# Designs tried in a protein design chat: miniprotein binders against q56419. Part 246

Target 1, 326 residues: q56419
Amino acid sequence: MEGRTLEEVQEEVFKRHGVLVPKKELEDLAKALEEAGLLLTEKVEARLKEEEEKLKRERPMRLAGLSYPEGEREARAFLEAFRASYPGEGEEARVLLMPHLEPSRVPEVYGAALAALEKTPPPERIYLVGVAHRPLKEKAAALPVPFQTPFGPALPDLPALQALDALLPFELFNTPLAFREEHSLELPLFFLKGRFPEARVLPLLVARRSPELGEALKVVLRDFPGLLVLAVDLSHVGPRFGDTPLTRTLAEEARRRDLGFLERLAEGEPEAALAFLGANPTRIDGVEVVASLLPLLRERKGKVLAHRLDLEAPTLSAVGAGTLVL

## First folded at step 18 (miniprotein)

Design jj12
Fold by ESMFold2-Fast, scan of step 18:
Order: C-alpha cells, then structure tokens, then sequence
Structure jj12 (fold): chain B 326 residues (1-326), chain A 107 residues (1-107)
C-alpha cells in the first residue's frame, strides 16, 4: 500500500461496501484473511506466480459467458443488438470515450460507441486506456500479450508499446496480475475487436495521474497513429458505494455532474472538465485518466453521443455512463 | 485434506467473482459468487470448522448487501455474529456488527 494510511483504506472500504471498519479490526481481518489464503500467503503467492507466468503468453477471457457470449456467432449477434439499441448515427472519432460498466445496463451507450466506430476509418492500432481496479507497482501499466476475445485474439502492438516504455521514467510492463481480472479493458475490447478485427492494441491501465504517460503517448501517437479510447465510467452514487440512498435530487445532480464533465471535454477543455468536478464532489473514476492524458485532449472538439445514469433499484444506487467522440 | 482444498478453491473463486461483479456492476456475477459461497458453507458445516463457517456467512452477508437484498444480508450477518461470539472469532464479530449497524441506518 504505497502512500496510503489505514484511514484512507477504511474510507475506501466504506465507499465500496458502506461499512466502516475500525483500524484494529481491519488489521485483524487482514491477518485472518491471510490465514484463510485470501491475502499473499505462501500458498496464494505460488498460485499468483503460476497465473503471472501464464500471462506472459496471453490474456484469457474472464467475462465470456458472464458479460458477453463465448461463441463467435453469438458474440456477433450480441454486438449487433447493442448497435441496434442506439437509434442515432455516429460521428468519426479520433478519441473515443466509452464506458466499462456491465454492457447490459447501458446498451444504448455502447450502441452509440459502436455507431461512432462505424463512422471511423479502421485504425492500424487502438490505444485502449482503462482504470486499474487492482494496485499497480507504478502509476500506469501495460501487458504486451494477445488478449483473447470471441472474435479472435487482439494482438499487441509491440513496436508502439516498446516505444512508449522507452519514453517513460518507469517500467511500463510492471504488474501483469492487475490485467487478469480487468473489466475496464476486457469489456470495451470486446466491442472494439468486433468492429476493427485487424487493429492491434496497446492495453493500458491508469491507477494514479501520470502526466508523463500523456506526454509519452503524444510522442508515440505521432509515429504510431491510431484510435485513442478512454474506457471510463462516470458518477457512482448510493449505498452500494457508501453513500445515502438515491433521491431524485441526488440523481439530477449526478446527471448534471456527468454531462458538465463530458461537455467540457467536448469543447476541448479537459482542465475545465477536471475543475468542474473539483467544484462538485464526485466518484468519477475517469478523473485520473483525463488528468494523465491532458496533452491528447486539449483543443479537440467533439460531441456527446449518449449519456445514461443507470438506476439500480435494489441497491438504491446508480452508475453514470457516456459516449463522447473527439 | 481434499475437502479443505475444495473449500479454499470455492472460497477464493467466490471472492474473485464478488469483487469482479461489484466493480463491473454485474449482479449475475455476484449471484454466482453467492452460489459458490453456499457450496463452501456446506463444506464448513460438514467438517465442523466454525471459523470457516463464520467467515463464509459474513461473506454471504456482504454479497447480499451488494445486491440490495438487505434482509438476507441481515440474516447472514446475524448468524455469522452468533457463531463468532460463541467461538471468540474477533474479526467476524467486528465485521458483522459494523454491517448490521450500517443496515440499521439504511432501514
């Protein structure tokens, strides 16, 4: 846990589970989980090393049969159904912001992304930037192996990844295990591979703001042009995220916050988008990604194609999702 | 033993699915985690391991809470607390009490 206090860990647990755990009890729980094999014990360490070794060859599908169909034919029909859920036309994207939330919850938002991809010339490579849901050894990471999909493997762009690694002040390929269970890459990749089956991919995760990543990517994109995809979700509100139960007013505030953020990005003003969120407290995980990629987002005008605040009635909670083309 | 290995495999897989379902927002994945926890619970009961039983019951309480089924969450949290108090399993006592306090505030 780099640079984090027990108070910050307890607050994160509260935000994710709505439960406050005292520091002593959190330490006792950590020790008990270690004995049960859920923390890094010798048994768990051996299993993780085996899984890490497998990731040197390929990244297997984790969400096939869970969030999308395993078979190619069924996967194609699934993709087509999502496109059909969006009644509008897309627009060409040089930069695409799309969600990584469970697709079945926001089909029209993914449909809008598909519509944009239909209007976009096939890129030679896709820079896919997601959000790390597990700790990274550095501010950002990549995994330079084929990612399996129902449409065949998405092959890594090794020359572009190596160029990026050379420009960074840290080792880019630093946390392979963080990619084993990473939906912020896998779910967007399903849609991107279905539309651009021949494109190579740079699968990138951001854990903390990394201005050096944005500067390096600006250089690499000049020599290795491609489509930049930011896979980020928007507002997270309600008891499932440690907040009070959702009300009409809180839902309206979340929608205003999401749209205000996206609209400022669409005007080519990413610093204004971040400042807007700073003035209006939020749980948008896209903040660290946008803050890292500032040089790639400035002065690019575009359009918000779709937005939805998906209401989760059983938990009295909601998650925002949107599609933005720049 | 073979049953101990099966418990560990089920418990670890269930927790991985629980985190995956929570982060991705997929309740079907969380429901699959619940089924694996229930299989692990049967093993803990059969092998007479109150610590594993209490840990699985507390895990089920969290899983139901994340699905919005607060009544089932209370049920499992109370059962976890009962066993933990009887056997002096402090980490489960503290966790179950905190979850029940939170559920009371939610109503």
Amino acid sequence: as target 1 above (326 residues)
Amino acid sequence: TEEERRFEELFIEAWELLFLGYDSGNPEIQRQAIELFKEALEIAKRTGDPEREAAVLASLALAYYELGDWEEARKYAREALRIAEEKGIEYVIQYARRLLEWLERLG
Scores: ipSAE 0.733, ipTM 0.872, lowest interface PAE 1.0, mean pLDDT 86

Design jj13
Fold by ESMFold2-Fast, scan of step 18:
Structure jj13 (fold): chain B 326 residues (1-326), chain A 107 residues (1-107)
Amino acid sequence: as target 1 above (326 residues)
Amino acid sequence: TEEERRFEELFIEAWELLFLGYDSGNPEIIRQAIELFKEALEIAKRTGDPEREAAVLASLALAYYELGDWEEARKYAREALRIAEEKGIEYVIQYARRLLEWLERLG
């Protein structure tokens, strides 16, 4: 935000909203990014108010019929196919890092996450931490309503969410609309609900580094123990992400960056993992989540079960995905 | 009019799908956005609204760019720029030229 040129703001708006806006409208839209997350029109404002009211009761499925089947039976078969895509046994997880990328692109990686969940005793609650893909009014947010899935609604853990809210220096339930279209929660939740149908959920989004969130979560987890899930993707490289076309060398660098990051997390050294990313930490969308959750990741050793850099030949781009158990 | 409201509904929904498909990495969602943009384009042409037509064409250019279909992206960007230059729609001129410059660098 601070120190941005008009050209940098235009590029971010073009990529995130894809609307071609005059300078004056762009300045208004740039200020509105944190509030609306959409085009700046009267119709959008009216629609968002209606959708915000609906979100007081439940969060409906957005990706059903697009990224996963809507019907329960078909959804179950779909989930089992992902497990079958991973040739291995999982490990018990106290903390699980898994992707939120379109699952069909990295089936073995989601399969590894499912294998880990098979080895994990059913938790009473899941702390599901994703990445905000729309502006939040604060550094982090949660939505305390049932999230619909093909396996039934994932119910919120209201006492744990309220305990978390009480410990934060900002209102936790600050941006309901950011949850309307949020794949970083919906896609992992599909797999988590399929495996742990009785678990309650704390659906959390991180937009910017919030050390206070990690400190508060450490306290809440003591009184409300559960499975911590970091739903994050890894390297984003190529023209689709505003970078140069992918080459063999750039792909190898991305794979080394992803694995070096995950391996340092597996050693219980999250600060070393962040440092390893070097000058361009924003090339991995999970950086802000990991930076926020440092107190929960330190001195916790584990294992990288899977990693893939998924190549997009048409866009000359790639996205990294991995499964890590701590 | 009802056609004007239908255009707004299609255009907004298409942008939401484009954003969702872009972030999740699901090209099928982007293809659905393209179909909604094409419906909006037909309405803009039918109602004789060059500003809405240019905006939809520029949006289609971005959607095809996100699919990696750089030839379709160039085609729609050039068409958007032509209309925008004829009608003095400055924001479309600026962004269509920027996208075409980027596509030239990509080759």
Scores: ipSAE 0.729, ipTM 0.869, lowest interface PAE 1.0, mean pLDDT 85

Design jj14
Fold by ESMFold2-Fast, scan of step 18:
Structure jj14 (fold): chain B 326 residues (1-326), chain A 107 residues (1-107)
Amino acid sequence: as target 1 above (326 residues)
Amino acid sequence: TEEERRFEELFIEAWELLFLGYDSGNPEILRQAIELFKEALEIAKRTGDPEREAAVLASLALAYYNLGDWEEARKYAREALRIAEEKGIEYVIQYARRLLEWLERLG
């Protein structure tokens, strides 16, 4: 049924079997603290209203000084270090799948994305599709404002965003506050802006599968051609995600699921990729993005440039990341 | 008071960093959240506010769990539960017990 994500289904299954789901625990405790007046006061509500108004004009950096350097020179050196971490050459991309996981954990995967961008002619615009980590009022959203980066502001493609909005059965610009803290857009954008400083951006978030978004994007891309970027992470396994401690077998299974998914996408078979995950369940946050963008992914042959399952020794957990060009 | 204002500032920022660190997978952001929670905890203790103290302790337990420091997570969850049971802070009792049960399964 439309509106149910794989992640929500997994959470329901784990909850039913008495497994802790840490994301749900964080959300539930935060909600209880808000109700107790410890996280949601009249003063906080006023601040959020002011932040929402500010987001009508620009989206400030949140991760500068945390995940990437604030200064342009330092940011440039940082980006080049990631490119250097990947020994291979890229392939030209019409569609690029790249991660949004903390970059320092998978530098060669971001390096592969940079290698692909190096082989790609500079696009006039980038359709950057990330995953909503905050609730959206609709299945998808966009924020039509400049996004600040150490390389200068990434400017919105207003005509293309307006064309997209007009073709959708819901208001595209529906949840500005969801963009206040959204690493699935900010982290890929850092690398994209560093490589294509003149490209305009359509910053898009998907919360739940929206076939309407994919159909509308197919039309808009014909009239406003550009680079399509899917900023998604792959398997999430271990206690940090409500699973048992990672074993060699579980890690091998996660790698198999990640690669099986990516290789089917590379064959131009996105329905087969989704079916593969349905038979081999995992916490891949990219499922809803791929399911929304089917018309843009079918019959596009490509190549998996990099894949890594990054191990978290302290949490006995792991997160998968990959770079795919189509 | 100045201390109540500072508590609110620290606690809200710590929770924003907790979510951001969890979602992005950046452990340094989680460590920054923990530092802010610890400052908030000192204020709650000095001002004698058991609900704020229990709330911060429960938050620290989740932050340490997500950082992989299960010993610190257990320590803070037990202390949160002790205060919450003494003062009847039901939501903290509920969350601290669930986390401790899960940590017991992990070993």
Scores: ipSAE 0.784, ipTM 0.894, lowest interface PAE 0.8, mean pLDDT 89

Design jj15
Fold by ESMFold2-Fast, scan of step 18:
Structure jj15 (fold): chain B 326 residues (1-326), chain A 107 residues (1-107)
Amino acid sequence: as target 1 above (326 residues)
Amino acid sequence: TEEERRFEELFIEAWELLFLGYDSGNPEILRQAIELFKEALEIAKRTGDPEREAAVLASLALAYYMLGDWEEARKYAREALRIAEEKGIEYVIQYARRLLEWLERLG
């Protein structure tokens, strides 16, 4: 099972969820979906209809008490500890690439992102672009509601979101349920809200490359200036991701691909960054996001502040994470 | 029944945590999923529901696989397969065999 992408692994896990659900339950959902004329791919999500309605009002915290503290005081101390884990000074960011991997695994990488935010003037809004870990009805989606954080709700920038929606050939607000369990938005948002408590947010998910999203965002950013954040992880290697056990050679290849990707982005050459990865054999998470945002990344030079390939010894697997300022 | 409802709540929440722990790379979330699956397993055993029991055992095998405990993954996958073969629960048979084949290739 080599050559698997993160999206392919997500689809496999989703399919395995369906297989492991008791037959009676699957038959009930299948019957309901057939009666309603819905797609088979939505049968698992049909149970979350009530949760979908709730998501029209707000997006609650899912990782509070798991990946970050629930209380504001403890959350502030946590944020400061992560900043302290990075010994360097930051650079001003107009575009920030940061991870969405469990923060405790790569504290220096998140610390580098915090250092960059420390040097960045407070933006009126943040375009937070993450990776969809659940299927989307379209190539990309947004959820135009307050996102809860220990620092208070991150409010949506409704005018900017509506401007973006108007420029896209698809409905932007197309899959609310995809945001219920979305750590690629929630984890970066924790750090962003802690640093910029007054900034409004455009929470965006990319499932597949959407050049139309990048073109639309380029237009919207002219009228609604803000900080662009790409919340992406890098290489995913080893058995936990359907690959062979990690070896020194595979780890070196993953680091080489991570750094080569980031370095080319730092040179303002996003097409070269994508070409460098080829078939993306180490499953760099950010490929579809970068491919979607090309117009926003071209000719923007910057600096790689941090990189780590974090080893999961029990799984003989590893995940790459980095911080890049453009 | 209330036990059937509790099983469904535990099973669904455990699967949500399994996805979240897998995607975020947080092993504590995977351990929480395992504890919820174990609670669901006890309900399936008490209610004498072999399909739910086999489904939970297969889910535990996947969760332990994702946590890197391949020996526990094999143990639960073999037990899931045993019950599924005895009762003719085809979707669990297919799933458990695929996972065991993968674990065999890993060594």
Scores: ipSAE 0.760, ipTM 0.879, lowest interface PAE 0.9, mean pLDDT 85

Design jj16
Fold by ESMFold2-Fast, scan of step 18:
Structure jj16 (fold): chain B 326 residues (1-326), chain A 107 residues (1-107)
Amino acid sequence: as target 1 above (326 residues)
Amino acid sequence: TEEERRFEELFIEAWELLFLGYDSGNPEILRQAIELFKEALEIAKRTGDPEREAAVLASLALAYYHLGDWEEARKYAREALRIAEEKGIEYVIQYARRLLEWLERLG
């Protein structure tokens, strides 16, 4: 770009398209603050190195007291209340799709996931695949340490993680710091650990589509069978996500796209599910996870147990959440 | 200095909570971020640091935007812009103007 800064290019693109992208605005402002020396100082870098070293031993709770109770007894009652929020009995899951949205917003959707887990035989291990909300050095990553929960630590399945690492063209354990603040693993793990306290876990994050991850996981699952969990949210619509204020038409479009996506996955047609979304105009965050895991989702039929498009009245925005068993 | 260290700790933790609250959809996390930003703002005012003050005000505007309090978002964005224009803090000027334009467009 001869004579033009990155900021000038970004501003011209914004003026041409006339759209605010709030996550990009968050990232861009944070980057500018880092470059100004306000967010990334030598002292902060030293602290991050110290925190990275701590993450080699364990991953502490971040959302205890914020999204779920810290105490085991209170956490158990909380989980039971979520199960009670869903009137159905669930279905057995070989693959479970569940949300990672703040649970209090969609209790019946988490309740449906709990109902499915009640019908599912206890697995030896859970492959928990979330969405990276922080940058990863590679397309995907894992953290091979105990994750603390109110029900005790969720222990890593080290043999299965090492088998997976050996099959990938990149280092699997590449970005420990990305796991420090990751709700897409922590929130589903709270429910999974409460239901399957003895299961070991493979905590996996996907940042960008990684077909090599899906191929490697297919091999590892043959030798280390377990429950596959896709922890993903659905549509994100309204001003908080760069749209105009939520209208009946936009809400109907979001529900249509959420359900069409889930229903095609339930028919064992993940490529059709991705094609149905096209450009993903309602921002379903599960697309990169589904695109990475295609070999594990093909020809597996199942059932959509629950779906909700949850309104954030103050922001005139909404987020979709669903539970799907395959 | 000790106040500079406290500012850094508050500001960085507030930004981590801002991202976490944005991504998880938990408004209580956003409210905690706002509380930490307000503490950082008082330090910036006391130490007479206009860049830090403008940066915190812009951050507060964004946090209130995601909380759905668009009136507070406009208030903080306007104050951030005022200080940034007075002191020539270009990245804050660009950010505050874009947010205010978006809020006006939301109309």
Scores: ipSAE 0.729, ipTM 0.869, lowest interface PAE 0.9, mean pLDDT 90

Design jj17
Fold by ESMFold2-Fast, scan of step 18:
Structure jj17 (fold): chain B 326 residues (1-326), chain A 107 residues (1-107)
Amino acid sequence: as target 1 above (326 residues)
Amino acid sequence: TEEERRFEELFIEAWELLFLGYDSGNPEILRQAIELFKEALEIAKRTGDPEREAAVLASLALAYYDLGDWEEARKYAREALRIAEEKGIEYVIQYARRLLEWLERLG
């Protein structure tokens, strides 16, 4: 738990159980985690420093053998199976919204993304924007190192990353450890590298709304054109996310919110998409990324290629996923 | 100290996999976290460390909850509570009671 505070542990417990644990109970849990070496202690600090040092050279695969095959041949067949799961044709993308949820749960949604990539001319670089699942020192971060994949390393676009860093009011390369275990970048990157093996990447994480990121990216994209990818999941509902068990009504509401959000983005109306969600009671994870990237999404019309609310029968919960081209 | 180091490594890795499995929605990663917690549990039992044993049992309860196996979650939460109450391990008592209350409301 890389530098996690009591407040961050409280947020994790709230998201999982739907309850705010009294501060004393949370402190007692934090004490147990500290004694087990999970909180920031001298021993944990030493481990984190060693891991941070390794990340200065490369970002290794974490999900190989877990969410995708480690070997190149098996990985290629895996990609082909996902493309085959989507019966439609793609559309050319200048901006692609795709999920970062476990791919095997929504194969047709990843298949739609692959179909769009097939219709898209090979970009020189990909701006891959995911969601931070660990705390960042700033609202957003990037890691300027090769990311390993079964298709070879995805190389960083160092000139574009440096241009972006120069335009931001904060240090872009601020939290390398947040990238050590980050599926919102690793899972989409597997598919993107398989389709565009020669493209360099800008791996970006958003933790909180950063309008300055969107403004800076608009400038950088003019000088360093490329494909913009928003790797975001949609609704999260049910006991696994702190709610009551999923009902047909809650599932219908989640689907309505997902599709209403995506369709407004497809009309080139990202502010309307955010307003449509209001209080965001189904917890669409894409809101912080969309709110950060408004200048890149306005007046760009496109098409929703796929949407699925994936039901988890064992947990009576569901997660929404979609593919949108702009 | 070798057993203590092994426990810490297993417990830390299990929690990292638990968060990764929860965030990505991959139940196989959650199952791997459970395997590591079970290894840590055996070390706590062999070394006669009731605090570590209760903490691992509570962690297993959470992992099974995330997996949707509410029966196993209740089983491990109740065992964590039993040991914690016997040994006066207050943080596990509070956590296990809260999780059992939540599980009861779910049905």
Scores: ipSAE 0.763, ipTM 0.887, lowest interface PAE 1.0, mean pLDDT 87

Design jj18
Fold by ESMFold2-Fast, scan of step 18:
Structure jj18 (fold): chain B 326 residues (1-326), chain A 107 residues (1-107)
Amino acid sequence: as target 1 above (326 residues)
Amino acid sequence: TEEERRFEELFIEAWELLFLGYDSGNPEILRQAIELFKEALEIAKRTGDPEREAAVLASLALAYYEMGDWEEARKYAREALRIAEEKGIEYVIQYARRLLEWLERLG
C-alpha cells in the first residue's frame, strides 16, 4: 500500500482474515482422529493403562539422543560446553527461572543457569516447576518416582511431596501419563541433576493457575528448604504460533515484553510482571506458573543473567528464553 | 491384523512426537515424526485403507508445516484433500482445506 511498510501490510492482512492457532488445530485434528478410531482404540487404551502402571515405578528418558546425549561421559561434556557458552560468573540463586526450550537453540541462556547453579550451595532438594503440555485432571500434578537421566536417577523427595499433597485441596499425584512426554521437566532436570547429583526432586507441573499450590509450597519450603526452579519459556511469535511472519517490529515487541516481565520479577513484583503482560499477546509461557507461585516470588529481588529471542528461520517464528536468579 | 497393529503403533507415536516437537522446538523430533508417518502411509497404501491414507497425509502436511517446509505441507495437504474428496472423508476435507487456506495467507 502507498505510504506503508511491508510489515504494516502483512499485519493488516492477518487482521482481516483472522488467525490460525496451530496448537488448537493440532489438538482438534488429533481429537477428530480419535473419534474416527485411528488414534484411540481398545488396544491403545490397554497400552496406555500399562504405561501408566509402569510410571508408578520410574519415569524413563524421552529426549535422550534427541536433545541431550544418552551416555554419562558425553552428557557431562555436553553440559560443560553449555556452561562455557556463557561468559559470566553467574549469581547465587534461591529461586531460579530457566527455560525448557530445546537447549541447542539458546546455549548461552542455559549456560547462565549453569553459572548460577555453580554459585549456589548444593540444595538437599529441588522444587522443579514446569508447564503442563498435556491435560491434567487437576490444576497441578506431581509424579513421585525416580526420573532417569544420563547422570543416574533423580530421586523424588517423598516426605516433601507427601507434605505438599496433604496441604492441597486436590490429589497431587494425578495424571501420571502427563509426565510420559514432558520436556518442561526433563530438559531442566538434565542440567540440574548434572550440577546437583545428590539433590532430591519434587517434579511439579502447572496446567492452570493454582494459588493454593503457591500457599502450600510456602508452608512446605519452611519444613523442607530447597531450591525453587521455574522452568518456563518466554514469548512465542510468528506463523508457528498463529502470528504474522516475524518482523523486526514483532521481534522488538517480544524482547520488550520478555525483559519487562523478567525485570519486574527481579524487583520482587510478580503481580506487576503479570499486569505488564496484560492479555499476554506474545504468548509468554509460564504465566500460569508465576500466577500460582506469587507467595514465593513476592519481595525477592534478583537479577536477569541472560535473555535471547531465538529465531526459527524456516518457520519465520521465534521463541524467547531467559535466566533469572532471585 | 499385524499390519493394523503396526499402523496404530506408528501413527500414535508419530502424533506424540509431533506434539513434543511442536512444544519443545526441536526439529529433529519433527523429522522423526515425519519418518514414522511415512512408514504408516506405506501400510495404509498396501492395505488399501483410504481413510488411514488420507489421515496420514493430513498429519504429514501439519508436520511439514511445523518444520517450516510449506511447499511439502501444501503437497501433502493437496493429496490428502484429493483422496478425502473422492471418498467423502469429511474431517480430512475440513482440516486439509483449513491448512491450505492458512498456507495461502502466508504466501
Scores: ipSAE 0.730, ipTM 0.871, lowest interface PAE 0.9, mean pLDDT 89

Design jj19
Fold by ESMFold2-Fast, scan of step 18:
Structure jj19 (fold): chain B 326 residues (1-326), chain A 107 residues (1-107)
Amino acid sequence: as target 1 above (326 residues)
Amino acid sequence: TEEERRFEELFIEAWELLFLGYDSGNPEILRQAIELFKEALEIAKRTGDPEREAAVLASLALAYYEKGDWEEARKYAREALRIAEEKGIEYVIQYARRLLEWLERLG
C-alpha cells in the first residue's frame, strides 16, 4: 500500500508464518559482525575506500578462475562449449532475458542466449540490467567505467549513461562498491562481450522497483538505440531460500510459475506476467527488474527459447533459469 | 599482530566468498569460503580470542547450511552457542539459536 520494500515484505512473511528467511539471517549476521568490528575493521574500511577509488577507473573481474577462465583463448573455448550445449537455433532479440545463475548449472539456457545473440545484429550498445545483491543508496544504480573481461574491457556508453542520469530523480552513480562483487552483471557480460566485442555497455542494477527508471530508459533508448538485456533468475525454491524441502509437486509448481511468467512476457503483457505470480512475486528475483521496466516490455511479442529448473540435491532446493527473446 | 592481521584477511575474504557463492549458486566458491573460515578458526583458537572463535563458528554453521550439509551446520552452530553462552557474546547466542531453530524445523 505504501510502497513496501522487499525486505519489509520478507519481515512480514516471517512474522506471520514464523519461517526464517536465510538471506535475512545471512545479512543480519554480517551486520552484527560489522558492528562488532569483525567485518568492518579500520583496515577493511581503508581497503573499501581504496577499492571505491579503483572503481572510479575500472571494474576488475571477480569471477575469473571461479566461474569462467581468465585467459582469452580458454574463455573463448568455454563460451563456445555453452553454445554447443543448445541444439536449437536462436531468434533475433531486441530484448533478451537471460540468467545470471552459475553458468555450469544451466549450460543449455546460456547456450540459448548465445544462439539468440548469433541471430541479432551487433548492437552499438547493450543496456545490461541486473539485480543488486548488495544494498544500493537508491532504487537503482550504474557504474560508468570499463568492466574487465577475458575478451578485453567492456567500455561504458558515457553519453547514454549521462542522458539516463539527467532524467532520473536520483543520482544514478550512487553506490560504486555494490558493483565490486556483482555476478548478475559479470556473468551475462562474459557472454555478451564474447559475442559483441565492440558494443558499449550501460551496466545497471535494480534493488527495488523503480518505474521512473523504465520511463527514463524508454526515452534514452529512442536517442541511443541498443540491445536491452534483463539478467534475472526465476523461481527460488527450497530450504536455502526459506521454504520447505523441494518435492516433485513443488518443483512442478515452480516450473509452471516460471513458464507462465515467461510466456506472458513473450505475449508483450508484462503486467499480466506480474499478476500471474499473484501474492508470491518475490520468489522470482527478476520481479523488481520487470516491474521497473514495464514501458520497455509492453506490446513486444517474442519467444521462450529455453527453461530449466536446476535442482540442488544437497540443499533440497532449486533455481529456475530461462532465455526469452522479445 | 601478524596473526590478527592474517585472521582479518581470511575472515573478510571468506565472507565475501560466502556472499558470492550464496548469490551465484557456485558450490566451489562455498567450498573455498569454508576452507578460509577453517583457517581463520585455527588462528582464533591459537590466539585465545573467544569472540573471534564464536564468530567464525557461527559463520561456518551458515556456510555449511548454504552448502546443504545440515549436520555440519548444526555441529558448528552448537559449538558457537556453547562458547557464546560461556563468554556472554549476545549476538552469537541469538544468531546460533535462530539457525538451530530453523534447522530443527527442517528436520
Scores: ipSAE 0.694, ipTM 0.852, lowest interface PAE 1.1, mean pLDDT 88

Design jj2
Fold by ESMFold2-Fast, scan of step 18:
Structure jj2 (fold): chain B 326 residues (1-326), chain A 107 residues (1-107)
Amino acid sequence: as target 1 above (326 residues)
Amino acid sequence: TEEERRFEELFIEAWELLFLGYDSGNPEILRQAIELFKEALEIAKRTGDPEREAAVLASLALAYYELGDWEEARKYAREALRIAEEKGIEYVIQYARLLLEWLERLG
């Protein structure tokens, strides 16, 4: 269990249920969680310190055996099966938008990303930008250690990470524990490492929009060219996200919103893509990432290779996923 | 104790899987969280710890809610509330009531 402050409890409840709990009830809940934590506080703190120390050396696999196979041979076959699920040829990418949702739910979307990677020259480094699913001390963070994969460790690009850190008004390496359980980096990294085994990685998380991150990345990419990957999901609709049960109308609205967003990005118009979502958009996890990276997305034309609104029948909910090359 | 340490391991791991399953949208991860919570529940029952038992029951209610199994979620939330009210475990009372309120809106 993470977080015992009012703000941390509010953020976790919002993430899990997609609803904002009234402040009084949340204050009472936060106090209750603090009281519960007293029984386990010393042991929990010791465990967190131990995990933080481990993260200074490497980031272990968390989803091996759950979302992808542990063994290299099995992992390779798994990756090739995803490629096979997409019948198209892909397009070369300077910027790739791909999902981080459980891959087995949208295999053709990950297959489209793999098709794009097949057409892309091997980059020296990959700027992998995911979405923080746990609180960060700053708007964005990175973890400068090897990330384990079934294909071997994805090594950090330390010179590029240090160059980025130097340009930011905050400490880039600010929340190592947020990376311990982070599927928005681990799931795309599985596919990226399988295709580009020699590429170094800049594993980046965005929690809140950070225009300074986009400006700094624009400078760093000039000196350290590489592939920019936005690992983001699209619409989140239904009870699992604090909304009403999914209907055909709501699903059609979500598909139109996702495609309208992606198509505007494909025209090199990221501000228009954000504006298209309107004053009251449905939850799209990629918004804060796109808003942070505006300088890198403007005037880059590309193509939407795949889109799917994946229906989760038991929860009457859905998550949108897409692959876009720029 | 050994039982206390095992409960902590299961409870923390189950919550990490619950968050991971929710965020990634992998129902199999949520089912694994449920299995770990159920193992933790048996330890709490065996050791006669009503606070741990109520906390695990409330956690199971949330896990089933995230799976879309509203009836199992309601069942576990009501049982958590019953024990928590009997023993005066305020954090479980508040959390179980919150879940039941959400479930009532869903029908």
Scores: ipSAE 0.374, ipTM 0.743, lowest interface PAE 3.6, mean pLDDT 85

